# Ledger of designs, part 3: VH-VL binders against Thymidylate kinase (dtmk-1)

Target 1, 218 residues: Thymidylate kinase (dtmk-1), of Caenorhabditis elegans (q22018)
Amino acid sequence: MATDQKRGLLIVFEGLDRSGKSTQAKRLVESINKKSTESGDASSSPSAVLQAFPDRSSSIGKLIDQYLRKEIDMDEHALHLLFSADRFSKNQMIRDNIAKGIDVICDRYCYSGVAYSLAKGLPEQWVRSSDVGLPKPDAVLFFDVSPEVAAQRGGFGEERLETATIQQKVAAVMPTLRDDAYWKTVNADGDLDSVEKNVFRIYENLDREKPFESLEKI

## First folded at step 7 (VH-VL; framework fv_benmelstobart)

Design s25 (from p2 with heavy chain G104S)
Fold by ESMFold2-Fast, scan of step 7:
Structure s25 (fold): chain C 218 residues (1-218), chain A 120 residues (1-120), chain B 107 residues (1-107)
Amino acid sequence: as target 1 above (218 residues)
Amino acid sequence: QITLKESGPTLVKPTQTLTLTCTVSGFSLSSYGVHWIRQPPGKALEWLGVIYSGGSTDYNAAFMSRLTITKDNSKNQVVLTMNNMDPVDTATYYCARKGYYGWSSYFDYWGQGTLVTVSS
Amino acid sequence: DIQMTQSPSSLSASVGDRVTITCKASQDIYDYVAWYQQKPGKAPKLLIYDASNLETGVPDRFSGSGYGTDFTFTISSLQPEDIATYFCQQYDNYPLTFGQGTKLEIK
């Protein structure tokens, strides 16, 4: 049947570094677009787009990138607000795509921002307030990887927020942000193709009939 | 043109190790997984295992204790090694290309197959 | 293991006939089904994937349908070159499993 009026889904991929979440986000976008093409979709627009946070190509994102590469230092409150500003700079793009029926797959979102800032010792209520009003994900796929497996995936600890101590603290904080109504755990210790199959099954079962909302709390 | 071709011994004695090579052309092993499937004469197809583009493997539990699949991307080759061959292992052995995505473990291109007979 | 059961095991039909083959999975496999054609002495050839998607280069007289446990493969107007054994395959879970095959013959 004609489904021109169906909205897109907002799906967020969260997890520690080396969880494979970025690879899986790209694979999901590819799978959605391939399935759309094979079903006879006449539109040249993709059925899904990828949005990574931080967007390191923007003016805000370039400043964040310099901090992460240890090229500059910055007050932690200012950095937290820059991460929030980066997300809000994409707020209207996300809403427009959803309204057009295009799925938006985010590689990290506000939950990463909150978890890393809390791991650094910033005040909880303040940290949780700056992303209120962002579009609410239809699902957050949390990639759960064992620390041993993550460490074996190479390149660990190269950027500012990739130290074992920060990753361990983030691992303790992320579960406290979970809302079982829309968070789904993905076992990320498996091979890439098995994880991709499980991700796509979660995606296929999401409900496009639910109202698209904004975050009232984090 | 996408092709896969199996090569190796056509006769194996009981208890010996079988080694088959699948040589591919027209695509990269760094982008596609490759499966091994066999078919005993007059019987149904039986899946053995797969090596994914990234090098990880999955095996049918029935063969896992004696089966190894490896590859060399630079040589365009996938190798199946099966230990302790038995007459019931007599079959035509195929290598086949996996569908591109993880959820797509169907086989879009097949090798011609090689008949391996296990007898004394 | 997921068991795939094909029906019928063999069938005879005339050129121009509509031919239908069914495949039943022992548990829900969504749309993760492929159909293959195998001629004597040849490797199988992919015809249908994801239950209903026609592989590139395959004539449009071939089609597939179904979801869950019951799947159907149809040839809308049988041609002489379609004489072969047809197999269904599930890829919902490992080990990957195939149906027993349906041998198609011309009357």
Scores: ipSAE 0.005, ipTM 0.495, lowest interface PAE 11.9, mean pLDDT 86

Design s26 (from p2 with heavy chain G104N)
Fold by ESMFold2-Fast, scan of step 7:
Structure s26 (fold): chain C 218 residues (1-218), chain A 120 residues (1-120), chain B 107 residues (1-107)
Amino acid sequence: as target 1 above (218 residues)
Amino acid sequence: QITLKESGPTLVKPTQTLTLTCTVSGFSLSSYGVHWIRQPPGKALEWLGVIYSGGSTDYNAAFMSRLTITKDNSKNQVVLTMNNMDPVDTATYYCARKGYYGWNSYFDYWGQGTLVTVSS
Amino acid sequence: DIQMTQSPSSLSASVGDRVTITCKASQDIYDYVAWYQQKPGKAPKLLIYDASNLETGVPDRFSGSGYGTDFTFTISSLQPEDIATYFCQQYDNYPLTFGQGTKLEIK
């Protein structure tokens, strides 16, 4: 797996929308590319790319876009598989970038897809099976917002944290998907710069010489 | 085409239980979630709860202690049960289909609504 | 709970006028906003979702815009059949909440 040129990393950003994960994903890509450019050796090439899922601009994404525009109808099971297909449509591009030493930063991945489908009540074993074989992230950065901060952003008090909501169901499901070997929790309660520094420390400490694997189970 | 229709009693006495049925056509309850929303006369719309395609539910905390939503996919029916009715519960009750993608909860089709009056 | 505040509460306009209604969320809701039309005695009808996406079959004189906390709904050229109450709705978090409504009347 190791060569004279080290491989790229696959890093996934997961969390609730109010965690700031999308902003941090963009900041990480910008920081990597800025450092690469400033070094001089890679001024004409990026060292990282951002891949948001779903990618509505791809061929599969255009079908998703047609569904989202209500030009076609689709069963929720079919929609789940379409989102899985969207991720698999990027499978080879991810692997190619990693092989070239280009980091791939994903804003959401299979974990979001699984968590939301489980929150909707779709069958657990089936939902967990459709993304097996995708590239395994070197790290999943889970952006955790405290219950107090989440309650403030959600417009409900502490006593209402026991009220069932889709966001609470998603938050309850996410821990069942966690693998401490490669999942890292990022405290999303901090200011943007503090969170960014923590993200970059995690990034800098990832081991590029480990074998790049595929997901066997989710 | 796609339709939803509410049915049930239009007059309920205080302390009684309200049971409303939403009968759907043109889509499968196995594929779409259904929400219940109410509108007191001259007031804003108020969300009550949802039953998702997979059968799980979420309720507005204000009603959770007395509200139950169930469904029977084979009958194309969603049932709302609300206990201990009070005159302030007088409203037009709607069932509505959840929007197309993921967990997004906007409503692309609504039933006609049924006015439920709570009085002695 | 996320509060949705509409402005104005009512307005009168002439056929052919450009009509604008605003909706403010008490906190950031990204683009998770829908707009509905409710004609007297009838159920609400979806016009706009995800702040700016026009529902299929809805005339293109209706449009929406905004992100975060400030949202706008526009009718570019008012028609007689547009007399209705219009509501915004957020779906960023539960409980789902609606604006108080804007009653539109023709002069």
Scores: ipSAE 0.000, ipTM 0.451, lowest interface PAE 15.4, mean pLDDT 82

Design s27 (from p2 with heavy chain G104T)
Fold by ESMFold2-Fast, scan of step 7:
Structure s27 (fold): chain C 218 residues (1-218), chain A 120 residues (1-120), chain B 107 residues (1-107)
Amino acid sequence: as target 1 above (218 residues)
Amino acid sequence: QITLKESGPTLVKPTQTLTLTCTVSGFSLSSYGVHWIRQPPGKALEWLGVIYSGGSTDYNAAFMSRLTITKDNSKNQVVLTMNNMDPVDTATYYCARKGYYGWTSYFDYWGQGTLVTVSS
Amino acid sequence: DIQMTQSPSSLSASVGDRVTITCKASQDIYDYVAWYQQKPGKAPKLLIYDASNLETGVPDRFSGSGYGTDFTFTISSLQPEDIATYFCQQYDNYPLTFGQGTKLEIK
């Protein structure tokens, strides 16, 4: 067995509510860790970790959570910066895991933050500036779900950013953030197992030899 | 309406450099990748390379030493440059748009193609 | 490189016939196969992607199936306008590769 000195991958799952992205992110983490165990790497740390944004358990994330639950009101610029601060609070953890060869799977990232703020009409250049310097994903998996399928999955309308109006505006904005060099669209209308197989295929084809970079613009 | 159109010289002499331009309409090059594919008369399609929406490229190893793909988003143009042309490079050259869904490089829209003949 | 082998290289059929074309990959490519129609002097047109998904605007007499290494493309009831060369393409790995084509003619 040769020593594996390759870096970990940063993989981001983006998409609208009810796209199944959170389920698929968890499934990918489980699949990576299971295959790592089966290959005899069980003596090492787990091969993948899940990081959801916002991290609602952190101090910053708890304040964001209160806003999303409509428990407090907040200036939209302040909220945007809190979302950026939440991501930067995990910046070093992400880099450390990648350096150790541990894959980091993010459920939402800066692209959600930018898209929702742009959907609210905040200034584009300002909105795109606050997340510059975050680790650059090796891949962004964008989960594209039809409105009919999303409606069938239930659970809309209880939080501020889950309304149909905001989701429609985010759906129009999110593609403008896409870079086909590392963004991959996942058709999320399929059954869970078919989507999972396609996600894992994307994962296993990613190049660990590429330099790990920081976002210079969004 | 989505269109792609190839333009450039139809006759190239051996050892010369070929430059072809693909002009797109109905979509943004900042949102879609564009591939180049060729087809020698009566033969199969052969993939040459791609330029992604973000500007990075991938090339078929058989051509990578003499092939360059660039683009200018403001002009809606993708440019293929191939050095040291040979009679066996005679083919219809197509630009085509990458499909949107999944981990895919199938082609949902194609240009009309331009026949490039390499002879003295 | 992944090799895509089509059979037959050519076939003749009558209007109304069921036509089947086969494509075999040299290694497992999951469902990462597209099928194209090319009429003389024209660019290829996408018919099928992800082995079995019909492209928008394509008549439902066209279908695809398969997974892994063996794929089939079917025209359920041949029409005169279906005279063309048909190509399969894999997109599992680079370089992207195409089958050699199947020339379909009406007898």
Scores: ipSAE 0.005, ipTM 0.448, lowest interface PAE 14.4, mean pLDDT 84

Design s28 (from p2 with heavy chain G104P)
Fold by ESMFold2-Fast, scan of step 7:
Structure s28 (fold): chain C 218 residues (1-218), chain A 120 residues (1-120), chain B 107 residues (1-107)
Amino acid sequence: as target 1 above (218 residues)
Amino acid sequence: QITLKESGPTLVKPTQTLTLTCTVSGFSLSSYGVHWIRQPPGKALEWLGVIYSGGSTDYNAAFMSRLTITKDNSKNQVVLTMNNMDPVDTATYYCARKGYYGWPSYFDYWGQGTLVTVSS
Amino acid sequence: DIQMTQSPSSLSASVGDRVTITCKASQDIYDYVAWYQQKPGKAPKLLIYDASNLETGVPDRFSGSGYGTDFTFTISSLQPEDIATYFCQQYDNYPLTFGQGTKLEIK
């Protein structure tokens, strides 16, 4: 039962597009679940779910998806709030999974939302306020990739926010959101196996006995 | 331009070992994994295995006892070795580039395929 | 192993028609589905990945949707060059598995 188990972990994967973060997030979820399935002691083995932000399949996420595909235009303040609303729509689901001992792996979170909005010139204090109260990650894995390596991974520039100019501005802003107490840098220039091993090492060292907190500031 | 090309024998006798080479161009094997897939005449595609950019491998359990995938990054070559060939192993064999970093993957570029017939 | 079941096995349609092919996974595979086009005597070509993402250079008449166990591939307005066998592939877990294919023919 959930009452007798250690809590789940909230782990956030952040980085620029083509940093490999989405691939590694999926790999971590799969590794945790595969290990749990192969284990003879299912009662003590963690399981995991993937939550990508924005959730493009939800009602809120469909509006965001239309914007990202350039099908609609939207006021930047309204878009920022839609991204924030998308995250808050999953707030209770995240907390429930954590309480049940299920790890939640997020592909992007509030840090992406804040960084992109600040890169577009929206007011800093306002932008940083809308996600206060969301669950606080146990770890943010920041995928640091060289521009040359990222370019080789394909798909760049397909959506509205994937232009070089926006990515450069986001790259400058994202480090200002860093808190070394729970942010960990992953060198994403390495091959698949090396990056995966580093991610899993960080994962297995996280402390499940710490209190699960809410974000008081971003 | 990204290309993959399979080469090796087109006819193998039962009980012999098959060795196929996949030669790649337009990308580095140190950056991308390569999968092997086969298709028997008139049948569905069947995944055989993968070698990742770092050199580790995963195999389909149905074949793992007789299947080995190796590579030489400096030669731009991936090699499939399959022991104890049987007539039911007759198929077109493809090598294909791993579509992204994750261990399970889709395939973004495929070789032309090479038909291997297993017969006496 | 995760089984991918495609329907229909074969389909005949006219130029300009909307064509829909479905794929059902034996278990939840999230959005880890790709769709390929294979013409006779040729290698498969990637059209769709992550269930709904269009591969670069693929015409926008091709689309995909679905999540979990039920997936759909659509050609919004069939063209003569689209005659081929289409098949889905899951990449949630090993072994990687494919649907049995749908042979598309023009009337």
Scores: ipSAE 0.000, ipTM 0.432, lowest interface PAE 16.1, mean pLDDT 84

Design s29 (from p2 with heavy chain G104H)
Fold by ESMFold2-Fast, scan of step 7:
Structure s29 (fold): chain C 218 residues (1-218), chain A 120 residues (1-120), chain B 107 residues (1-107)
Amino acid sequence: as target 1 above (218 residues)
Amino acid sequence: QITLKESGPTLVKPTQTLTLTCTVSGFSLSSYGVHWIRQPPGKALEWLGVIYSGGSTDYNAAFMSRLTITKDNSKNQVVLTMNNMDPVDTATYYCARKGYYGWHSYFDYWGQGTLVTVSS
Amino acid sequence: DIQMTQSPSSLSASVGDRVTITCKASQDIYDYVAWYQQKPGKAPKLLIYDASNLETGVPDRFSGSGYGTDFTFTISSLQPEDIATYFCQQYDNYPLTFGQGTKLEIK
């Protein structure tokens, strides 16, 4: 059994469309787990878990949540480090699941952290340093949504980082973080079910034989 | 248990509009997409279009200009409307549920089909 | 459009025989293939999905294999109730397309 066990995949969902991206992350987890159950061979089929960042239910995440809801103010450097701390609090959980053959699907990761902090004008080298050493994703699925579609969807709200100006700056910065070796663009303008098909196609074609690495730069 | 049933006219005159209703039971239209497929007598199956759980649609380009699929989740009904019917449109029309995984566009449950004959 | 070509168009076999039907896609469709059984006057019934996964409630004498462009459907030991037309279907890209069908008859 152990000799044939493949590792899990770390897949990160990034993009500006909060509601569409989050829905697709949940659907991918459900599809992976349902496929495993339906095949009747759970040991040869992967299972998956969902990890959203920031984890608003944790102690660190509750403090981040208060900032995002405009209930407290905080120095932007301190906030950046809290977002990094939130990710590192899950570092061992991610590595353990991957080693057990469990896929980890992340709704946002370090790329959101870097893009939003750069959009706010924080120093580039410093911003890119705090998440070095996190597990490196096997794939980053970047959800590209047209401005017209995004404007019609819920999820652009009253939270601090949801202003049009910040979202526009993040939209300009996020693609500059792209590494074509493992980033893949998903056209998010389609119906949720059509987008789900494309997401699962990308997932099914990922290579579990590649070595699982840590991020040396972002 | 999961069922789909087509209903509507069995005879249509050339140039008229066909309207077929698919009534579903045992699952929610807010959770599953429904496809329409037809089969002319003695010929292969031909995909017409789909309405997804979220309400958007995709159509076979061959029918796109005259085909509309709508639904009413509260009535458990999907409606196919096809304009300008021609004798070559004579076929058994099926509605079918897409596979269990959201991205799977194979058909795990089919209606019984309804034969629509187009003649003067 | 992706063309699905089935072979043979018709097949006559005896009870207990191993029956093989093939389906060729005009381009790479990964494993996004389903196989259906259709008896006269009835709707098609799903037998196989994702090229090789057996639908629940379908007898294990039915199997599928293949990846990319070439797919095979097999009945390991033909039974009288298996007399039907069989269709392959791709769901890699729209429009969804079916093979022409293979009519299976007992001799």
Scores: ipSAE 0.000, ipTM 0.461, lowest interface PAE 13.3, mean pLDDT 84

Design s3 (from p2 with heavy chain G99D)
Fold by ESMFold2-Fast, scan of step 7:
Structure s3 (fold): chain C 218 residues (1-218), chain A 120 residues (1-120), chain B 107 residues (1-107)
Amino acid sequence: as target 1 above (218 residues)
Amino acid sequence: QITLKESGPTLVKPTQTLTLTCTVSGFSLSSYGVHWIRQPPGKALEWLGVIYSGGSTDYNAAFMSRLTITKDNSKNQVVLTMNNMDPVDTATYYCARKDYYGWGSYFDYWGQGTLVTVSS
Amino acid sequence: DIQMTQSPSSLSASVGDRVTITCKASQDIYDYVAWYQQKPGKAPKLLIYDASNLETGVPDRFSGSGYGTDFTFTISSLQPEDIATYFCQQYDNYPLTFGQGTKLEIK
């Protein structure tokens, strides 16, 4: 049959805060690892790992965290580049895990970076350029919440980027980044268990068709 | 044509409850939120609150304890109720729709405004 | 609350003049500013949104600029029908807040 050199998948979860995407990303990673353990395939190693962006624990992420908590001010171009730097800091980790057959599930990726910066009024051509060269996901699962619903839910927060209008604008902008070749829409208005079943079904279909070739680049 | 029309004008005595109705046409309340804004004579505009397409509401904290916004999609009507009116609440009251083509709470269509006078 | 401060409070100009009004936010609001024109006895009319985007049907002599905390509204060549009070509005967060207004008069 196959050479048994099939790589892991890079799957990105995108959407607004309060869409349930972070909960679903965690559930998917747990489900993949549970199935792997139960089948006895690779009991001593994980079959999937979760990578949230931004990684607030890193040096780059600490600066981002201070900005988001309103502890420091920063030019928006500098912040956009810090978010891109945060993603690139994980580039090798992503590629290494995938080469080993380990799935990488990202909670947010470059699409969040572009959408938030466009929502802030930064120039489109410039904001799209800073993430060129990142690993291209095998799939983006877009958790769809209407802009009006986002204004109701996502607008209530203490941090920057949690205000009513930025969440509403991100909701409007992010779907424009969609590429139907690898983006799949998940209805985030459903109950958590029904959304989970749909997410898992999407994963199973992707897992069945795992490619041998290295990840493409954005 | 998109229109919003406030009921009134109205005279309210101190401590009484104000009720204003905004009747909309040319768009569906199940698709768009409607905001209430007021303007005391010669003063700045002051945001009161919103009712979203789904029926949930947000209020300016300064008015939240005495302000209620409701709607009836089938009647194309949004209702503002404000209790315990005071002479300082004298203002022109507007209902307004957020912009159609953009996202953000800025207002592409306004009602004509209705004068609410609070005096004994 | 985000405070919006307009300058000047009143302005006198002649037909054909370039008129500039400024608006300052008490905190960073990105480009989330709208500008309205209000004539006596009338509802406000939207002119500009997202700091610099011209609303449909609004003459191109009106323009806006700015980002963060400092915003500018300009009429490139004042016409008699432009005599009105102008307001800025932030929509970064609730409660929505407006500037105190700038009354524009002809000399």
Scores: ipSAE 0.006, ipTM 0.574, lowest interface PAE 10.2, mean pLDDT 86

Design s32 (from p2 with heavy chain S105T)
Fold by ESMFold2-Fast, scan of step 7:
Structure s32 (fold): chain C 218 residues (1-218), chain A 120 residues (1-120), chain B 107 residues (1-107)
Amino acid sequence: as target 1 above (218 residues)
Amino acid sequence: QITLKESGPTLVKPTQTLTLTCTVSGFSLSSYGVHWIRQPPGKALEWLGVIYSGGSTDYNAAFMSRLTITKDNSKNQVVLTMNNMDPVDTATYYCARKGYYGWGTYFDYWGQGTLVTVSS
Amino acid sequence: DIQMTQSPSSLSASVGDRVTITCKASQDIYDYVAWYQQKPGKAPKLLIYDASNLETGVPDRFSGSGYGTDFTFTISSLQPEDIATYFCQQYDNYPLTFGQGTKLEIK
């Protein structure tokens, strides 16, 4: 007899630099695909995919990459819209994967875009409007790391948005975007395996029967 | 500097409706769900229900038929309404915020509680 | 509903003693348990979440352990200010349920 088909989940990883979020996003994708393989599923049909934002390999993303590497300068409003355009360029790909039962794990999403633009002093209402209509995550995993632990994980960043001043302002803004209905805070001060266990626990408890929605506000 | 505070009548007659207001500060109701829990004198804590950041609600099935939770984000207020009060509903009523870490529902900040006595 | 049963219902101990309280769930709840302290006339205060994680600002003499159905809460060296009623809470499923409480007193 047939079992009901389940949709894929959209899960977004957010946090400051050196929170370990990118490492954990990769680990979650690997864990999901490993479990799919161990259950006897074909390896050519993965159960999860990773989508980093910005996608530096795309046409839009290459322009963003040049800005982040300080190779070009750009009006901050134009840059904000390029980040938003980069996300919308993946809108249909995300929806298609979800419909096929494939989980989509995003390393950063609209919340990073809003937080960084607000940290730069751009108008709040305008900044919050450009990503409305994107797929709504089933969960946003926010990686909260103490300043002491973050300092041990790396030196100062070399890219444009990695300065201490911008990171401090982003740290103040990001929590204001929180929505408890789908944001889950991960204590990122733990070791890699402990954090991974907590991430997977959040993942396994998400409801695939809930309707997949679009963002009506941010 | 996160606070929650319950307010409302301290005495209710049997069959009347109870209305309690929870006023929050130091966090946004658009970011956090708020739960209602009660404690009869000398007894265990009893979960009543929740209003999530997005406005949807869940209720304990034992109270669902007579319980409503609403909110006004602009006023920083969550309102509990419970119909057909009975002397066994005498309890201290708390509002509480869902915990910051993890997916689970535990409570990291509680209001001071308000004692509601149901008697004739 | 998931029933949470605490033992003992009350206990008396001396300052400096190690105190252990247990909580048993009527079904497997993984590590989805929190522990609260409640002093007379006050609201409960969160001490531990996810069975073993200490809440920020809580002294390290408090600890929790357990998985599945059996959970323990320990105060390694009892202080006078620790005299209170302690409650466990499960959050594996709705409705959320609490233990009956353990009243801790100084002898």
Scores: ipSAE 0.060, ipTM 0.658, lowest interface PAE 6.4, mean pLDDT 88

Design s33 (from p2 with heavy chain S105A)
Fold by ESMFold2-Fast, scan of step 7:
Structure s33 (fold): chain C 218 residues (1-218), chain A 120 residues (1-120), chain B 107 residues (1-107)
Amino acid sequence: as target 1 above (218 residues)
Amino acid sequence: QITLKESGPTLVKPTQTLTLTCTVSGFSLSSYGVHWIRQPPGKALEWLGVIYSGGSTDYNAAFMSRLTITKDNSKNQVVLTMNNMDPVDTATYYCARKGYYGWGAYFDYWGQGTLVTVSS
Amino acid sequence: DIQMTQSPSSLSASVGDRVTITCKASQDIYDYVAWYQQKPGKAPKLLIYDASNLETGVPDRFSGSGYGTDFTFTISSLQPEDIATYFCQQYDNYPLTFGQGTKLEIK
């Protein structure tokens, strides 16, 4: 009872499509929760929730999903704000879970939003401004995959933002957003199990001795 | 080609302040952190501190009271300032880049080093 | 602070020999260990990171292994140009710490 209250961690997975990041995010969440359940002692084993952005199941996310599936068109500024609104719609959920000691694993975050909008030619300061005030991640795992390896895991061009041209521009921009104080690069060219082992190694080495007040804002 | 190069005075008098500059090429300081490490003659390497790509810093507690690391991304330069130099601070000083992959800091590229002698 | 202890402090071997150097951490550091080669008057050069990953451009006669507290660095067939001091480094926690070094010489 008299133990210091530890918060959960906010961990973001970023990378290009077909980097395997979504698979790894799901695997990490499932592994954390399995260990928590199997130990029978939740106080010594954290639990986690997965939050994918955009959240295609929400009202905001369903509209984004229609755009990505080419069912509707939208002004690029309006779309950028819609992606930002999607993230802010989860702000309280993220904070509440972290306050309870539950890790939040995000598949994409504001960095994807910035990188894709910059790749489409929108102004940098405006693009960055719409996500100010979101919780700042404790770690960003950037999945670095070669274009050749990514292509072998699935074709490009299925959705609006999955063309080779836009992915190349995003690949050039995303590394410029990196801050090595809390961004960790994962070599995603390996098989799924090898990449998973590296993800778990990074996760288990994160500092968990943190009070809620240490959660910063972007 | 990735390079780092240290520059600054090679002789410092006791109680004076040392200022060393690390000039980088082949990569951006906005994308990579730079660490400072020193090696007294014939001894092991000692980690001094880091300035991360985002501009935040961390210092070895043993040096924190007299050590400051700053940078200017537009000049491709990282600057180490150490106050109140003592003869025991005589060492070769290196700047080094954090490795690209993984958590924590190992160093994939090092500067050539600059020997700083502290004597009257 | 995490202490890194290398063994041996000095080693003499013949060209073609298999050379093994060990490094022991004072606490569990997972696989967060790097190995460096340093020739007289020169900066250290990265050989191995994450205990066993060979840095690009480094000859495959160099290898590393270990997990937790005990780590080994091996040169499978010693070449004359391998004569140097070798250092291990932990990066599990700050401050970053190095071993004392192992000086490798030809018999």
Scores: ipSAE 0.259, ipTM 0.713, lowest interface PAE 4.8, mean pLDDT 88

